# Ledger of designs, part 5: VHH binders against Salicylate/benzoate carboxyl methyltransferase (BSMT1)

Target 1, 379 residues: Salicylate/benzoate carboxyl methyltransferase (BSMT1), of Arabidopsis thaliana (Mouse-ear cress) (q6xmi3)
Amino acid sequence: MDPRFINTIPSLRYDDDKCDDEYAFVKALCMSGGDGANSYSANSRLQKKVLSMAKPVLVRNTEEMMMNLDFPTYIKVAELGCSSGQNSFLAIFEIINTINVLCQHVNKNSPEIDCCLNDLPENDFNTTFKFVPFFNKELMITNKSSCFVYGAPGSFYSRLFSRNSLHLIHSSYALHWLSKVPEKLENNKGNLYITSSSPQSAYKAYLNQFQKDFTMFLRLRSEEIVSNGRMVLTFIGRNTLNDPLYRDCCHFWTLLSNSLRDLVFEGLVSESKLDAFNMPFYDPNVQELKEVIQKEGSFEINELESHGFDLGHYYEEDDFEAGRNEANGIRAVSEPMLIAHFGEEIIDTLFDKYAYHVTQHANCRNKTTVSLVVSLTKK
Key: E = the ipSAE of ESMFold2; O = the ipSAE of OpenDDE; V2 = 0.75 times the mean of E and O plus 0.25 times the DockQ between their complexes.

## First folded at step 1 (VHH)

Design a27 (framework vhh_8cml_1; at its last look DockQ between E and O 0.01; V2 from the best seeds 0.00; counts 0 for: pae E 20.3 > 2, placed apart)
Fold by ESMFold2-Fast, scan of step 1:
Structure a27 (fold): chain B 379 residues (1-379), chain A 126 residues (1-126)
Amino acid sequence: as target 1 above (379 residues)
Amino acid sequence: EVQLVESGGGLVQPGGSLRLSCAASGFTFSSYYMGWFRQAPGQEREFVALISGSGGSTDYSDSAKGRFTISRDNAKNTVYLQMNSLKPEDTGVYFCAKYKVTYTDSSGHTEYFDYWGQGTQVTVSS
């Protein structure tokens, strides 16, 4: 009954003393995705860290795009693999702010901005759209502007936008997902992904699928983006130079494999079902990204940066909380695939085992995760 | 200000061992890959070994595999290269490097490592 409850966005958590502060909205976005009274989840921390690494590249490319296109009066931006809720707007806010600040400095009127949010059709776009009026109210306070938000449901391995319509494309932690599981993985039994015990043929199968998928992605985006338009992409990647079987950031797939093997030994999962399950995932290195981009040929590389950070728990976080946080994150991205292959009844037990394995393998909790940030200009 | 200071080089007989150290300062050490490179007289600089920020992953050149081990101590901001079964061909100046990659197509410039130490001399005499 309180009017405050009617006007509260359900997933946001405010500092009540700062709810009218122009920075309260940014704080609320950074705290989205939390559980119970604690709105600062591991997923929100990761997304904020990933954006912080990409932000300088995103800002520079947004400014250069505006200047090179001679300050157009209309800008169309795409966020590919946007997920749902408030996190969909983190990069969009930075883009809009950059455009408005630049236009003010050069004494130009800010453009009208269309923001297209892309994810698969099954994504909860309705939850994201419910946030749009609040986002625009905050933009009016901070930037004295607003944007128009549209949904573009579909795979980014297909056409999504009309020809020569996009000015700026952003994607964060989405392109490591392949269009399909690679073929010819029969010699990688018991492994969900590439590990130190994997045969060279498994690496070649995954690399080949990544090359096909990323080439297709670039070709499709080249049709939709204007000449001198910009694209900023952030990947989960790796920094290994010579040995393709060593993986810095893929401990989570090894732990999931170990957890599934426990279920095989307990008779809850058949060995043949485990052997048939492979993740449609690939963590490229810098050289592999350059080779695909240069070979496809539609884009010039402006910047390609590698950033390492630890996904391990905070120093003060106990091992159980760290294990649950990692389990919740991996569950969020893998659960639909796991249910489709193994059925719903094993899922809770599987992720209890996953959390336990994180607790038992401290070296895995402290492994560096690598982000690759690449910025591209359409030729 | 980023600084990398190598130590532990010297003269050693074939089959001997040396441990190189690189003391790092001016950046968040545990967040970055660290590498070792070497340069023999009259040759280009070549990759030797790489280690992730946490130390959980390593990579080696073919010539270093089985003989050299890269490690790090994040509490001491130090990366190490343990060199065993040294050969005359291992003679050269050994450089510590902080990993960062930048690529620009307009210049063809590629920079995998943004900061380098001054190097430490390793001589394997027969």
Scores: ipSAE 0.000, ipTM 0.375, lowest interface PAE 10.2, mean pLDDT 78
Fold by OpenDDE, look of step 2:
Structure a27 (fold): chain B 379 residues (1-379), chain A 126 residues (1-126)
Amino acid sequence: as target 1 above (379 residues)
Amino acid sequence: EVQLVESGGGLVQPGGSLRLSCAASGFTFSSYYMGWFRQAPGQEREFVALISGSGGSTDYSDSAKGRFTISRDNAKNTVYLQMNSLKPEDTGVYFCAKYKVTYTDSSGHTEYFDYWGQGTQVTVSS
């Protein structure tokens, strides 16, 4: 038994002793599967828009990656937190197209490309993989390069790939989800997230968990990415620097909290259940994001952009429809967690309330939510 | 312009019955939940009953359950409140209200209503 194999970095054994409830909750950190009306695949318009905003950064970094690596014959790309549906392929398509166009311009052969789609094991990968034939057809029309699609089930807060095997990582609207609800979250009554009425301790708890998770993410990816490899990451963030508790009146978690409070008032949900429920989510500002990256030290920041983004972007003429669309979007990303905690029976009513609250704040002009796009180079 | 006009209020003895009506205009009546509220002197306005646009779903306050019935006639753009077994505690001004949204919401909170009638006085006294 060769003693050299002993120093295998102990796989962070998820302490199996986590209460059945905590495990159940973690499993619920998936988006709504399928292709139904409430599915993520049907309600991912926002994600498309976000990708469009990030596209210039993605294109530039893809090109620079290819040039810096001297046009390798093989590229491995990973989409982290791909969720379900056709949107999982949008970024990959842009990456491949960018590579092909670049190679043509410099009269080089396009690389073979492995595309790895990552999400939690509970994610509806079947819905996603059904689109692979269509994806391949589209690529054949535009590209001479062979692309192979793989699934990579697992948390991106764990090791997913072999050492120095990845060239490019893309992740959009996934890393703002934490690995768990923050510890020592006390006295955040009636709110499932940070609000102006939350204690400072709640903010600190969330920030600490974010720092821990994102640091871990960076460390893990640093092992998997080749030198001069790239990451393009998009977060839901906030534009507030002075008041960490402040969220605008239309913040989606604030609206959801309000909706739940209505249900508590109506006797449909217990106050104790509401008080016990917190979102495993954090929306960092630019400074917080930079600090974590710099402190970890494995990556250099190439670009960091902040984009104003209204989650209610549905320029629909009708406030009612806009409210429903936003409700559907939030439902698609939060329903599994909500069901796990509150039960299925209140979900429809809850999101009716949510839709209503959206319409009540239609005139909210000062939104705190932004999209943060960051590009990183492995040192 | 949205208008709600209540009628049917009056003086009644304890144990008596009264039927309130609310005539609605200025909006697609059948698309909205309608509610009844009441306000006693010196008290806050309180929820009494709610009915869906189609009339298929109703909700009542605890005090109203078993005694009051909310109904509607969409052809007449009218919502009704049949009140039976009236008590002195039921005395107050009764208001008809229009729900803000068209989708299913069973909330009796006043903030979910955007238009109110002027109210009709109900007095239960011996």
Scores: ipSAE 0.000, ipTM 0.239, lowest interface PAE 17.4, mean pLDDT 86
Fold by ESMFold2, look of step 2:
Structure a27 (fold): chain B 379 residues (1-379), chain A 126 residues (1-126)
Amino acid sequence: as target 1 above (379 residues)
Amino acid sequence: EVQLVESGGGLVQPGGSLRLSCAASGFTFSSYYMGWFRQAPGQEREFVALISGSGGSTDYSDSAKGRFTISRDNAKNTVYLQMNSLKPEDTGVYFCAKYKVTYTDSSGHTEYFDYWGQGTQVTVSS
């Protein structure tokens, strides 16, 4: 990464390539596989930046949880939407390290800790589980401890855990996925998501679906988390100062829409199939998030922070490689839905178009991504 | 009240060796990563070395790798920097620093350290 970044990066951001080389835990994780710090996916870099940004909130809430629960001898932690990657272990490590340091500082015995990793049943849990022995070895070196790791396959829009069993829940960049595509999108044809040209009715349809889904999520977690247990959640979000129909930070769905439109013009995709395809996604602002939490009522808000990130699309050395890297990242999260709707045959061509569109939108490549971090206490 | 007191600096010839010590008090020493930074006259403070609370994990800057060794003695609440093959470019004030939290987050960003010693002068002259 460019040496000029070191002094201009916000205190919660890191140069991923240099930082990964300097962290003993991350370096050792890379020796175990290809998905860690040496992953070919740009999504891994973004997830590390997002997690690093949320660390102060996660640490504080972990410490306060332990104190408010009077230092229990057993803790159960869940990582929701863990994926098959390194990021789940980074958050878990921060939580366990925080607990052990606090307990040592106040002369309390450290608890036994269960770490439950959740994602959909289709997730490649085996890649993640292969890191468990290494992760426990690193914990033994750094903390003289270990933890128990379990899988919890299922949708977080359903019950995942027994009642009153969880103490701390963490989720990062997962809750923007809706349970389903919103209904009543008839006037948003040709667009996969909300754009500046979308009608107000499209925005309201997406907001309504998010309100239902997040309300359900909160209700379900409130049954599973102990009183005074905590959640730390990180969302892809948007600025509260923007018009609800202005989406400069969510360009990737607009570029995907443009790419699909190119395929329609070339006769590879039918216009009616494009018009029927919509992303089950929503990027809330601070007020929208706060309103759902307050209306649902099971949780008290501890912190609610908005953070801007520069995605690092500012360099001019090789825009083609940058475009391909972003295309690969978006492909990784969207391909199953695209195949299910359009078929496999168009996917390679689609992402060639996507990579081209990224190279043509330099100002969009350099726009700040917004993240929202919220921490909650179960009443 | 956190206190970090560096010692062991001095004047040394190029190619020589020096051992810095940092005595720590006012916190649970064995739980925190500790680091060494240095500052040449008129320059920004730069990362040198980092060690985990247990001593099992270490990191070094490119300029320190292979020449410097960070270590700690948790019974004496002391962190050390053994500096070998010293060069004139190593001249500066060396600071001991306490990591803000116990997790590994070092990338050379000094804002992740919340307490610093007064520093000890190291001078390497021909």
Scores: ipSAE 0.000, ipTM 0.121, lowest interface PAE 20.3, mean pLDDT 77
ESMFold2 (binder alone), look of step 2: mean pLDDT 85; pTM 0.859

Design a28 (framework vhh_7d4b_2)
Fold by ESMFold2-Fast, scan of step 1:
Structure a28 (fold): chain B 379 residues (1-379), chain A 125 residues (1-125)
Amino acid sequence: as target 1 above (379 residues)
Amino acid sequence: QVQLVESGGGVVQPGRSLRLSCAASGFTFSSYAMGWYRQAPGKQRELVASISSSGGSTNYADSVKGRFTISRDNSKNTMYLQMNSLKPEDTAVYYCATTYEFKYSGDYTETYDYWGQGTQVTVSS
């Protein structure tokens, strides 16, 4: 070894740095700090919209699951990427309501239901657990029923549940988050994600990582779910099939990139730090989802739907208010990652710039959000 | 087919006014937000002003705020930029743009799929 490198501190060695980077990354993926009224309100609004779009698919699959399993006396449901507080229970409420209404309609006793809430260990499970008594009180009033709630902390890119234990799995707007930033992004410097100017190699890197992650997810869930069990998954996605660099939803990452570039110009963020920051995110299309599911082979596709809605229908006419709402929403999902990489000091200034970019580019208000809803049956 | 045609550019002295027009065709004009961009030689394109689909919301670059006014007439499929108190630094080619299809460059300036051919504004002293 060259003596010039002997004085490297062990905590700054490659292996130590890599462990710190992976730990910081995992921690950054956890949505914490949603304690503020504005952050909670923004996240709740988005989650309610997503659930509203997925609800018919979720209800139908819950009913079919109950019928095909011949009305079991016990059901175990998993909510993957549950977040915190009241939002953890939105889909769970619809699932339990569907089961109870169906059982009443066919004159059968409702099952006992275990509800497993999954998110990363850093998630605020304590706030969610404090809400359980209020949730059960609401269930008793609405459905004369209750459920048993427990946490399953860990990445859904690992085993979470015992073999053949789950009957229904739900995940909403979680699977577009990758297990890690893809390799081979060195030609995509200054871009947080795929843009129209990105090299084809960046698209291939993100697609490859998504294929690996989603394949792993399906394989792990196949071990944990019973035969004829159901899974309902909602993704941020895209409708584009022919141009892999055209993205329906990527305006928000491009605006965040532009906002960070402003901070580089102002000397508040180094260019090297911006170049090193990439979002562990992928917005698949329908064909990409079908190919992964078919290739992995454990599940049959029941339904695969694309839902688009105009963000302008849900914002005020005021461009300033629209910019503030967009900034608050993106801040809620990205703040932990940004703090881990750039530090806390830039965050307020960053999102002020983000809101400015949204208001300067009225195009953001007419951008369609694309969601993909897929339902699967375990073979 | 989407088509945008700018008019109203010209040569003016500092302190004077010009009104630019953008005539739109080939799409449902009243459903899309519109903007004016400008580009001076050797500089990046910059957003000057934007207007919502209904005309209820407008936004301006700091450099033109209080001097320029964007407006639209959905019955005529036309957008306008009233430019008052013109300065030499306002000299640029002015482009009309629509939100019909988005392109993102990863630069400070987002690019739009549908642009007009531009109209030259020269403010000389």
Scores: ipSAE 0.000, ipTM 0.119, lowest interface PAE 20.0, mean pLDDT 76

Design a29 (framework vhh_5c3l_4)
Fold by ESMFold2-Fast, scan of step 1:
Structure a29 (fold): chain B 379 residues (1-379), chain A 125 residues (1-125)
Amino acid sequence: as target 1 above (379 residues)
Amino acid sequence: QVQLQESGGGLVQPGGSLRLSCAASGFTFSSYAMSWVRQAPGKGLEVVSDISGSGGSTTYADSVKGRFTISRDNAKNTLYLQMNSLKPEDTAVYYCARSYTWKTGSDTYEYFDYRGPGTQVTVSS
């Protein structure tokens, strides 16, 4: 019984994942925290590309949520893992715009919208909150509406929201971060993550930790989201289904390892400290996501997509600028972990080395990254 | 447990009409895009038509555009395919399928995780 199959056939649907020039406001958001043209270019392009990939899925799920909940007068939205500050407002803008456009088209009143921004307690929520008046001013100009913004400090591997309170959950490039480093990585010595030279035991350790973490995440969100509420999640992932050591991306962890080895050679980092450092990261494939979601059982899958893209910065006219942009991105996501393990004094030198290694790799090859987008409905 | 069951197939003369139905159970029907997929004798699978969960968006293969209409009744958990101006080339087993979009690089694909057992449509004089 239960005829399950996986068939891939060229899509009849329009592909909407290209850059969208109608987001002048989104471009302005990306510029607000910049300290120069290349910082804006790198960060804005990446964020717009990630949002562009997820936008059709996010828009459809927002519209279907509104229709299936019969146009509620109040909507509570959660943005999980908003550590990028202003970047969290890119998705919130799209959600609010979608709701307002839909309500206008069907002659319904727009709901009041609460937007909850989640990150770890150490996050600088005050800087994010200082941006809220600017965001609401621009929202009034573009959509003739406003929203109410709240902070929800804590790990999304714990309860964050009251029971049955959320209507829409969005998370972009957060859930590939694990709650902790997997156990039993001794045979992966010298690697910060999975590489082609890693033992199968390292892959199994990382997969097991991801399965535990994502299952816990789904169970916790199932308590907090209303029936027929929607969740849209974007992961760094991979396309490979049958070669667990092949990675479509993760060159950035190899470059970081090479940079740390340079510091070992210079006597600034001990070899034993490097060998003890492993990234709490996992890049799942579509099958692994589907299996966890179906086994946990609280959500139905609406859409599950895999998108390949390059980061764009490797083809900058200035190779050093491309290297610096990549280094700044990886520094933003890894710096707290690196400081905790190696100390603050090595960080500037480490990322100077990293920028150099990116420059060398950009001259040899162009790297791509795979993103997975999944949309879910609460049963 | 997801279950999809097609009905309404049969023998029809060229130029005739048929309406296919698909009864869905075991999942929140309104939350899923659905597709009609067919397989002619000795041929591969062809996506005939897609419909979004709300019913607000539909697409059609060029071979059936203007002749076939996909629709859904979310209150009854039922998917429909109205087939008009049928041609001998439309002879196939028609499957109701729950669909996702699979994008790999610049290519986009339909990803089907469940389908019904199919219903035979034969267009013959």
Scores: ipSAE 0.000, ipTM 0.301, lowest interface PAE 13.8, mean pLDDT 77

Design a30 (framework vhh_8h63_2)
Fold by ESMFold2-Fast, scan of step 1:
Structure a30 (fold): chain B 379 residues (1-379), chain A 124 residues (1-124)
Amino acid sequence: as target 1 above (379 residues)
Amino acid sequence: ELQLVESGGGLVQAGGSLTVSCAASGFTFSRYAMGWSRQAPGKERELVAGISSGGSTYYADTVKGRFTISRDNAKNTLYLQMNSLKPEDTAMYYCAKHTYTESSGKWTYEFDYWGQGTQVTVSG
C-alpha cells in the first residue's frame, strides 16, 4: 500500500445523481499525484482511455460468458500484458463489477474469482501485489466481494496456464508487440519501423512476423481457455482503407527516430547502433486480424470494432504539456527496449528531444490513431 | 546513386550576404544529419555548420551569429544563409552527409559523402 496512492484515491459516494458510481474507482486510478496534472502516469492515462473504448465490448462479453456457462461458481480471469501497480487492475475491476451486478440482477450467488496477472518476468509484480489489499477493500465497498490475485510471469507467446482453466481473457495494447524483430530488414536502415518511405519487403517482413506471432498466441490460448470462454483484445491498428505503407501510428516511431538521430549528431549514440535498432511492433488492420483468426480456427469472432482517438494528447489545451504527455506515453511503452539496446544514460535526453519534436510539429502531424477491439468465443 | 549538388556561390563584397544551397538525391535526406564544410586555399577542410534530422543546429565559433543553417525535407535541400561576410570567409563550400564514428563517445563525427562544392569569394 503506497501512501501516495492511498491519499490520491477519492472516497466512493453512493449518490442518486451519479450514473455508474461503481466506476468511480476506475476514474481514480488515472491519478498518481495530488494536483492531478504533472503527477499523472502517462501509462495510467493511456490504459484508462483504451479501457473506455473497449468497455462496452468487455462488459457485454463478460455478461454473455456468465449466461452461456450457466453462472459458474468459479471464474478464472487472465489479464495479459498487465503492466505494474494500479494499472494492472483497471479492466479487472470492470470484469468483477459486471459479474457481480449481473448475478445480483438474476438472483444468483456471485462466483469465486481468480485473477491472473501476466507480464514478462522483468515486470514489477511486487508493486502490483502490494496494491491487492487496497483493490479488495474497494471491491468490498462497491460489490461486497473480493478476488484472489495470482501472478503468471512469462511471454504470452508460450503456455502460461493449465489446460481448460480460463473463462475470460483480456489484453489491452499488448499484442501489437512482436515476439522478436522481423528478419530481412536490411533495406529499412534509418527507420525504426514501417514508414511511407519503407520498401515493400519491410512491410512483408513485419506482416509475416505478426501472422506467426498472433497465430501462436491464439493456438496457446485455445488450449488454456474453456469451451464458450471469451477473449477481448485491443490493438493499436490502422484503417483498411489506408495504403499498406501508410501508418496511422508511424509518427510515434518517426519522432523517436528523429530524436535518436539528434543523439547520433551530438555523439551520444553511434550510427551503427541506430541502424541496428528496429521496433518489434506491428499495427494490423481489420482484415489482417480476421484472416489470422479464421485460419487458426479455434475462435469465433463476436465483434470487431475500429475506433479513432488521439493517443498522445490528454491535455491538448496546453501544447507544451501535450508534448510532454506524448513523450511520457511513448517512454512508458518503449523504455525497456531502448535501455536494452542503447543503455540508460541517453533516456532522459532522448525523451526531452521527443517532447520538443512533438511540440514543434503539432500542426504537421495527425495525432489521431486507430485502435481495434476484437472479442472472441472459444469453439 | 547518392548525390549532393551545391549551388549559389559567387562574388560578394565584405559585409554582404549570400545563400548557398545543396540538392540531395539517392538517399532518405530527412533521416540524416547534414552539414556545411569549407576549404580555403592552403588550409584544411573545416566544418562550419551542422543540422540534425530533428533540426538541432551546430555552428563553428568563427561563423556563430553570422551564418544560419536550415533544411527543407520536402525539397531534399540544405541551405546556408551567410550574413556579415568577411574576406576570411572566402572558400569552397561543401555540402556533407554526416556519419558518427564508434571510435569515441566524445562529440565527434565524420562525413561519409561530400559534394563537389560551390565557390564563395568575399572582396575586401
Scores: ipSAE 0.000, ipTM 0.166, lowest interface PAE 21.6, mean pLDDT 76

Design a31 (framework vhh_sonelokimab_d1)
Fold by ESMFold2-Fast, scan of step 1:
Structure a31 (fold): chain B 379 residues (1-379), chain A 125 residues (1-125)
Amino acid sequence: as target 1 above (379 residues)
Amino acid sequence: DVQLVESGGGLVQPGGSLRLSCAASGFTFSSYAVGWFRQAPGKEREFIGAISGSGGSTYYAVSEKGRFTISRDNSKNTLYLQMNSLRPEDTAVYYCATKYYVRESGGYTTEYDYWGQGTLVTVSS
């Protein structure tokens, strides 16, 4: 129902006087004070981990795009669902670096590059724009180049860019968020999402909404991207092919449901409020992605990879840290919708319970999350 | 496991021709741009040419344009370098590589992720 769910905005704060220089300010931007700032730092580590899985695909497609378009003098790149602050630039940096290194190797001049950052209007674009000078300073040091940065506020389930203007589109962990909560979920009471206890009608409702949304997304991007342009997309997905209702007991939305049920038991959340809350989220499998892409028809699939991923263990071994890391990550992506439905007062208690539940399921949390990376060429 | 294996190197007289091959395995060959490099004794590694994953686009070092031709056969997972009018200055170890760039320590490297072991080409009488 609420498209705000697709923006993945972290909370950022400043806890001290950053009058030193640009480098001190960059560090403060990533590590501002309080739990909200720590949440942003944890989200940054998650984003870097996700990018590391997609990086080989992103690099290959960037190089092939440049070669197949015969080294254009101008490149327009879009980052869809860009989030805010430094995280908005992680994939953009890799793309620009790849282009510049390739151009050096083949003795071609580097193109002028426009970088368009897209998220919903509610995204903190001001924090992102304040980071642009620091990003360009880093880019100048590493690549001896710069780029032009533009904001494109709006839902990527609508037109965002001029016809045939984009050369490369990237989106990471955004397209698993639906344009709205599916209809016909009345029989899925007490469940935030699909679980083994959900009726088959819940699966069909979520799948139908995903098919509509992803088809719309592909159609809109096909109008905006040039022929032989590339698109690299990363999803939270699943490997369950035979039973679409199966989710591990340690699935992140199952743990959040359990945490909310604890608050219902404690009288802090009403049962009717919990029953009315459904995540506008869908974790597709490889076959479901292929079917939508083939049916829409504007793109050829270059690569489609599946990677196992532990949300709690961002290179951390301690179970307590893993619980806090996962809680911080899930809070970063879900907090705006939880506040809108339940109110701000429950949020800290909710995620303390979430971290506890992760810790209690130490043996089950490994490999509970799957990432799908797909690269596409515009026909 | 990603592997690149060069073959076809050897001793050639000046003015001769030679065709190098690079057999690729362990990855979707048609999805990757691949290139040829050489390294002469006591010199840095030099770029020769590259070809897009589809084979539709080729790029050459300006100094080698016209003498060397890069091609690929995606059905055989093989990259080729046709070398004509060879000179003693072409004596080098020739490498094939998949173009993959990694970011390191706040920057990046121009090195490819996967290189072959190389094949020696010697141009002399």
Scores: ipSAE 0.000, ipTM 0.153, lowest interface PAE 21.3, mean pLDDT 77

